# Ledger of designs, part 37: VH-VL binders against Probable septum site-determining protein MinC (minC)

Target 1, 220 residues: Probable septum site-determining protein MinC (minC), of Prochlorococcus marinus subsp. pastoris (q7v2x8)
Amino acid sequence: MKLILRGIANEFIKSFSFKNFEIDQNFFDKLITKEAPAAANLITENEKINSYELAKLKLILEKHFIKLSNIYSNNRETVLSGKSLKINSTFLKIKDLENQLPLDPSYLKKDILHKGTVRSGDRISSNGDLFIIGDVNPGAIISANNNVYVWGKLFGIAFAGKNGNKNASVASLYLNPLQLRICEIVAIGPKEKPKGQHPEIAILEDNKIIIKPYFLNQNL
Short names: E, the ipSAE of ESMFold2; O, the ipSAE of OpenDDE; V2, 0.75 times the mean of E and O plus 0.25 times the DockQ between their complexes.

## First folded at step 25 (VH-VL; framework fv_cosibelimab)

Design B5 (from P6 with heavy chain I54L; at its last look DockQ between E and O 0.57; V2 from the best seeds 0.00; counts 0 for: pae E 2.5 > 2)
Fold by ESMFold2, look of step 25:
Structure B5 (fold): chain C 220 residues (1-220), chain A 119 residues (1-119), chain B 112 residues (1-112)
Amino acid sequence: as target 1 above (220 residues)
Amino acid sequence: EVQLVQSGAEVKKPGSSVKVSCKASGGTFSSYAISWVRQAPGQGLEWMGGIIPLFGITNYAQKFQGRVTITADESTSTAYMELSSLRSEDTAVYYCARESEWGDYFDSWGQGTLVTVSS
Amino acid sequence: NFMLTQPHSVSESPGKTVTISCTRSSGSIASNFVYWYQQRPGSAPTTVIYRNNQRPSGVPDRFSGSIDSSSNSASLTISGLKTEDEADYYCQSYDRSNQGWVFGGGTKLTVL
């Protein structure tokens, strides 16, 4: 049996396989959720489960702030047991049960918008663009598959195009990073502080990281 | 932590019924499964069934299906086991036991109730 | 539907080690966790091992449990045997096919 945890917006957080409904404290230490109480989907294959067994699982999950929201099974008696507990329960054939497994995390959320300072020791990684409304302190590391935008001062390490996108860029209102990376190219931050033309953008040109002024230019 | 106190010994005639009570104190009642286990004289332990009081959902061992009824009263924190159509082989000590908060073992047991079935 | 078979009795001297077996009649012993209970004369059972090899709080570490898939059995081992360990010992496992608990027949431990 598999338990699939979801976040508040029904985005997948984590999936677990577990033994025989018998869940102990050590199992739950691996189910921690930081952002919100989780919901769970139970996926079972060729398992006849009665309402007593499901009720025990439901109670254990609820004691740990996890709501058992859905049951998917190829066993009709298991589905009826779930319905008797007022849990959404759906009969599915074995091949359709696989569709209830979590997607690869790299596809679930592409862009990240982060409001606040990224502090020393923090790491933020985006599977798309990364937008920071705030400063990025020394000792912080931010990365993205595509572009990195910092609406604030960038002092830490920034890595754009981490999946090989050579067209990726790093832009900020004050571009003074410890290190820049775009794709496979690494540069240490500039020795000179940013000059008067703000903001700035770093791009790849001819396998070198180049920093240019970056400002909105309306039509003449 | 939780204490389970059962009703006193009973003597019953064949064909009658017995109802044993199990009162919980010092802990949470409604969200823990309560099981009934019996032990015939000189014999081992035998699981009869259980209840989750919060839901009123029961589960009975196949051997006792149709003869055993397990109930719970949340307001008094008391579980009950009723065994009907008594026979002499039903002479046993009947225990209630509470499953752990993890639902995996019996972490508290009542003192036992002797039920004697004789003519 | 499976049975758990235990020896009817075992004995050993104080300070020694004793092992009580629990053999599952059909299906794998590893399919479900095994639990062990101690019952002293005139008392209700108490748990000494849960989930094959875990001890509840307050149970001495001289009690241990193990699983042997090759013999399809579980074992309760008591080292540093003490006279107060004289008791009946029962193994238990959950039967998924019958959706209920199964106890072994029990083993009387005598400390000579």
Scores: ipSAE 0.506, ipTM 0.825, lowest interface PAE 2.5, mean pLDDT 84
Fold by OpenDDE, look of step 25:
Structure B5 (fold): chain C 220 residues (1-220), chain A 119 residues (1-119), chain B 112 residues (1-112)
Amino acid sequence: as target 1 above (220 residues)
Amino acid sequence: EVQLVQSGAEVKKPGSSVKVSCKASGGTFSSYAISWVRQAPGQGLEWMGGIIPLFGITNYAQKFQGRVTITADESTSTAYMELSSLRSEDTAVYYCARESEWGDYFDSWGQGTLVTVSS
Amino acid sequence: NFMLTQPHSVSESPGKTVTISCTRSSGSIASNFVYWYQQRPGSAPTTVIYRNNQRPSGVPDRFSGSIDSSSNSASLTISGLKTEDEADYYCQSYDRSNQGWVFGGGTKLTVL
């Protein structure tokens, strides 16, 4: 099982793997921070955890001013145990559990905003999100650990999800890249692009890159 | 320094029930799990179950499931173990024990309560 | 589910070294921490080793714990044996399958 510790404002993220709820001093030494009170998420895969075990974990975390906020598990009994303790608990398929894993803390606050054209030969890489205000010309390579946004025309190569974030995306006002990469999946841009220009987003779905019109979420 | 003080020895008839108390002093009660462990004469230690008083959550050994009830009163810092349908084999010293701050080993023990089941 | 098996008794002379084994019947001994308790006659148990090889405050360094994955066992070793070490010793580990604590059968240590 994994415990993901987050600061209040996501100023830090720590991920811990531990077994059998046997939390030792070393583990807690890692948990102890001088930062603001933290929240923790528990991610379990193929593990049955009862309410007593969860209660013990909750108790220990609370003693250290850490709130056990969420439980994600592919085990229904674990989810029920979490709910019995009034912890937000969600059943997820194994494939979706990994999406709950945090990015490396080094990825935090590493967003880059670039204004201007990215020209052939240029390379821009962000450890967070990458936002380009301008065009990305052929021969340019842009990459990000997380999302890539090009508020212009994307003709170069774009790589999102460098760290394996399968939720990473590439969006552009005019998406016509030479090549797209999201995590390990690569797609080649179409030879012919429609004349019409509209925002598009490339995402991973079923381990394939799909491109769709980029619409705002109506719920936002 | 936490102290666990248990109730006195009990003599019971087969089929009856016994309830043993364990009062904690000198430390926080609700923030620690309390377990019950018994030891038959000349035999080893046997874990019966535990409770986390703060949440009122219990866990019982399968062997005692349905016969043992563990409760806690936070206001009095007292844990209770009730064992029903007593048998001669239930004759033992019963210990309450507090789990460590990390919820692992038993770092404090009561003095034990002898429960004798005899006809 | 697993059981922890200990020898029923061990004996040794003062000043010598004695080892008490605790063998796990199934699963890896390294999967869970092993704890050791000392119980003197007429007294409640006290912890002498926790988390395989850690000593609580007040426990002499004569007491040590180890894990042997090859034999799937834990061991409590007492060096420089003293008369006061005469007691019953129990190993303990948490069983995730049963979601409960498991004790070994105990070992009576006699100091000759």
Scores: ipSAE 0.844, ipTM 0.945, lowest interface PAE 0.5, mean pLDDT 90
ESMFold2 (binder alone), look of step 25: mean pLDDT 91; pTM 0.924

Design B6 (from P6 with heavy chain S108Y; at its last look DockQ between E and O 0.58; V2 from the best seeds 0.00; counts 0 for: pae E 2.1 > 2)
Fold by ESMFold2, look of step 25:
Structure B6 (fold): chain C 220 residues (1-220), chain A 119 residues (1-119), chain B 112 residues (1-112)
Amino acid sequence: as target 1 above (220 residues)
Amino acid sequence: EVQLVQSGAEVKKPGSSVKVSCKASGGTFSSYAISWVRQAPGQGLEWMGGIIPIFGITNYAQKFQGRVTITADESTSTAYMELSSLRSEDTAVYYCARESEWGDYFDYWGQGTLVTVSS
Amino acid sequence: NFMLTQPHSVSESPGKTVTISCTRSSGSIASNFVYWYQQRPGSAPTTVIYRNNQRPSGVPDRFSGSIDSSSNSASLTISGLKTEDEADYYCQSYDRSNQGWVFGGGTKLTVL
């Protein structure tokens, strides 16, 4: 059996296989990722699965804030079991089951545009660029594989280039983060608050995070 | 400090039914699977089936399919096992057991309920 | 559909080491985790090993579990035997084909 984890914007995060319904620490370790999965699809081939087994999996995923959203199987009893749990369940022949796996990694680089304040306790993760129209409060965490742009005040934690992109940047209209991270380099927020009404950008230079005024029409 | 307390011993005639209760306290009830396991005198353990109370989903061992009914009442945190068409071979101690939070082993057991089937 | 076969009884002296085997009749013992329960006379079972070789909190480290694919069996090993270890021991595994739990027949451990 194969579990496909997706984020809040339906972006692919990872997939992994498991045998039988034996949930161990290795399974749980795969659920705990920086990308914060929100949904899962289950793909099964030639497996008869009852509603009791699926219900246990559903509860375990829900405890980790992951919704079991879809079941794809070539076994009719498994599809019926999923439907009995009100999970969208689809019968597919083996050939068609292979099409439910990610085929093109470019779908993994989906930019996110978020309108509104990112409140304390919220987390937003992008597999591409992250654009925030609003403020990012001190208890919030935002991250992106590439750049982070905040059209507002950044007080929380921002993490750009989380997949190793050293050319990633963090920009905001008021750059006052609690913590700033680009790739593997971490910086604590400034001691003094920014003055004035100009945007700033944080980048990596010589393995250090440097903050500069942000200019329009840059070739990033 | 989860605790499972079962109903008292019963004596039944062949062909009748028995319903054993298992009341849980000291923790969350609805999202933990409750299983029933029996043990005939001088014999080993035998899994009968289980229930996930929040969904009302049951799973029965093939041997007991059609004779056993497992239910749960979330409002009283109580699971029930009813065994019908009793035979003398059904004389046993019946245990309820709660699966661990990870759903992999029985971490709490009731004290057991002796059911004697004789005429 | 498989069975788990255990020796009917084993005995050993205090301070010594005993092993209790649990042999799976069909399919690989490694296909599913093995669990071990201790049952003292007049009491409900308690778990001593889960997921082949893990100990629940409060179980002494002299209890250990292992899997041997070549003999298609699991083993419970108790070192430094104490008289309080005298009990019945059951192995358990999940039968994916029948979608249910299977217990071994049980082993009576006598500490002489």
Scores: ipSAE 0.591, ipTM 0.846, lowest interface PAE 2.1, mean pLDDT 86
Fold by OpenDDE, look of step 25:
Order: sequence, then structure tokens, then C-alpha cells
Structure B6 (fold): chain C 220 residues (1-220), chain A 119 residues (1-119), chain B 112 residues (1-112)
Amino acid sequence: as target 1 above (220 residues)
Amino acid sequence: EVQLVQSGAEVKKPGSSVKVSCKASGGTFSSYAISWVRQAPGQGLEWMGGIIPIFGITNYAQKFQGRVTITADESTSTAYMELSSLRSEDTAVYYCARESEWGDYFDYWGQGTLVTVSS
Amino acid sequence: NFMLTQPHSVSESPGKTVTISCTRSSGSIASNFVYWYQQRPGSAPTTVIYRNNQRPSGVPDRFSGSIDSSSNSASLTISGLKTEDEADYYCQSYDRSNQGWVFGGGTKLTVL
């Protein structure tokens, strides 16, 4: 069983695992918060919980100003038990139960794939790589801890290596940015761009941003 | 101080029913589970079931399912245990016990009620 | 479901240390908390240990509880044994499978 504790407006999320509704002192201490009243969701997998056990849990939580708001279970009897206590209880298949768990930072997708035009005023930032299928218009700002890929025309501002990665790069099918930044190094895009369009990549070399053709197959 | 006071000793015939009361005082009643535990002469403790008064929810040991009924009156802070179809083997001291605030160990006990079943 | 097995009786002289075991028949003893009750003759049980090794207020520090996963047992240890310690002792644990409380058979402690 997992108890997901949430503050108001999700200002905090805590996850607790317990097997038999026996909460140790450490668990109790974790439940005690000076924060605003919280809500809890119970997630159970392959566990039959009766109304008596749920009632006890409910009482304990309520004493700590925690509302048992939802029960998610793949066990129908558990769901019925929850309903008998007027707790929102939902039967879910096992594959869907995991969707009720808070996102582990380790599972957070750091990479972002954006499809569409990034318009003026828009900002997109990734804690990993940023991949854009579309154009980045002037006035748009895109950034990533690592690499920026624009499968379109880059006319806005691109910032790669925002986390200090000197190997970060900015690549685009048509690289004509207003400004490029890799780590702490800033460069202004070329004033005059050739009529021909070809992919280019901006990288750091000798503490300078250099732009070169980005072809995988043959040299230009 | 929390106290649980039980009703007096009972002598019953086989096949009859007995209802034992347990009145709580000195604390809150509704939010604490009350369990019933019996002890046959010279024997160990045996859990029969429990009730959470505020919800009126009960849990019974399988052995006594269908034969035991546990109820609670919040207005009088009294829990009841009724055992039907009595047999000689039901001769025992019956205890009410309050579960702790965390719903685990029995922190307070009644003084016990002797129920004797004899022909 | 599981049962809790205790020795029927133990005896020891005053001032000595005695240990009462409580063995779980199935499942891990560590899966649930173990509680210990003392019952003197003609009296209701009283808690001496809760949650494996916690001691309620008023219970002497001579009483201690432990869990041994290798033997799948809990133990109640009474050091500096006193005549007043003579009683029946019961271990208890919650059976999640059976959704009910389970008591050991009890151990009669005689102080010689």
C-alpha cells in the first residue's frame, strides 16, 4: 500500500509505503506537519482491505488533519470498502495504478520534444535536450541544459548548456538565430545568411562559438 | 484516566444468548476502536472482534462470524458484545479493550465479565 | 494466516534475566509489530511492550522487546527479575491475511 500525501495546491507531495496499516513513529512524524491541511490518496495493488482497516486509517489521518480523499485499487473489495466509508474509491487496472503515483524525479523526462512553431514571446526550457519540430521565430527563447535541436528555422534566441555543459550544441536545419548562447559564451547570429539552406551546428571551441555545417553523410 | 467498566457476571444455559456491556469514561469514545477478547479458564487470550463506534463498523474473527454481534452506543459511550448459541466452551472471562489512538495495541481493558454456560 | 507460539512456562530466580519467545508460524515476524501483555492472576492484561520494543509509561526498563528475523520470533526479556513479575505473558500481532488480532498461547512466568 502507498499513501500519497498532498498539500494544498500540491505545494508538497509525500509518498509513504506501508504493508499492514501499522504506522511506526517515523511514519507518524512524517505525517505531522505544520502546514495547511493535507489530503491523502491510498493506492493499493493486489490487496484486500476491509472497511474496518480503512476506517482506522481514516481516523488516524483525520486526527492529523489529513483527509483520505481517494482510494485507487485493483481489488474490488477494497474499492467497496472505501465506498462504504464515503471515500472516493476507484477500481483501476494494475497498469493504471502507477499513473496515480507521484512522479519520481528519476522518471521525469528531462528531454522535451516540442512539435510546432515557437512564436514570439514563447519560452521553452528543458533540463535535458530540447528538440523542436518547427520554426523558432524571432522573439522566442529556447533553452536546454544540454543540446538544442531545431528541425526547422531558428530565428529566435537559443541557449544550450545552461547547466554548464561545454559540450552542448545548437543545431538547426536553418541556423539564423538572433542570439546563441552556449554556457557562458554568447554570440550573435550572422548578419548575412547565404541563400542556400543547409543544417548547421553551433558548438564551443576554444571558448568561442563556432558554426559549421551539420551533415551526417557527405561533406558539403 | 480512561476506564472501561463491564457488566456483571452471567450464568447462561446452552443455546441462549448473552450480552455484555462495556462503558467507557475518562476520554473520547467514538474515535477509538473497542475490541472484545475472551479467556477461557486456564487458557489464553482470544480476540473476538471490534467496533469503531463513530462509523459503526465492525470486524469479527472468523471463528465467531455469525454468532457474535458487537455494537456501540455513542450517546452512552457503551460498547456491547452479544454472543448467541452459547455452548459450554463459551465459558470464559470476556474483556473489552480499547485500541490505542493509532489503532494498534490495547491500551485499556475492562475488568472482565465471567460468562458461565452450564446446563 | 499465522499462529504465535510461546513456551508454556518459564521460571527463574529473583535478580536473574528471563526471556520469553514468541514464534510466528508463517510470514515474517518483522512484517507486523509485536505487542506484549502482562496478566497477573485475577486481573486484566496490561501492555508491557508495544511495536516490538517500545515501553509504555510506567513499565520498568527491566522489560525489553526484540525481534529476531532469523528465528522468526519476538522476545520479551525481563532483567533483574522481581517477585512482582510473576504473571502470564502474551504476545500479540495483527494478521493481515486474516484481518484480525492473534495472540500467543501465553507463558506463565514463575519467580522461584
Scores: ipSAE 0.850, ipTM 0.948, lowest interface PAE 0.5, mean pLDDT 90
ESMFold2 (binder alone), look of step 25: mean pLDDT 90; pTM 0.914

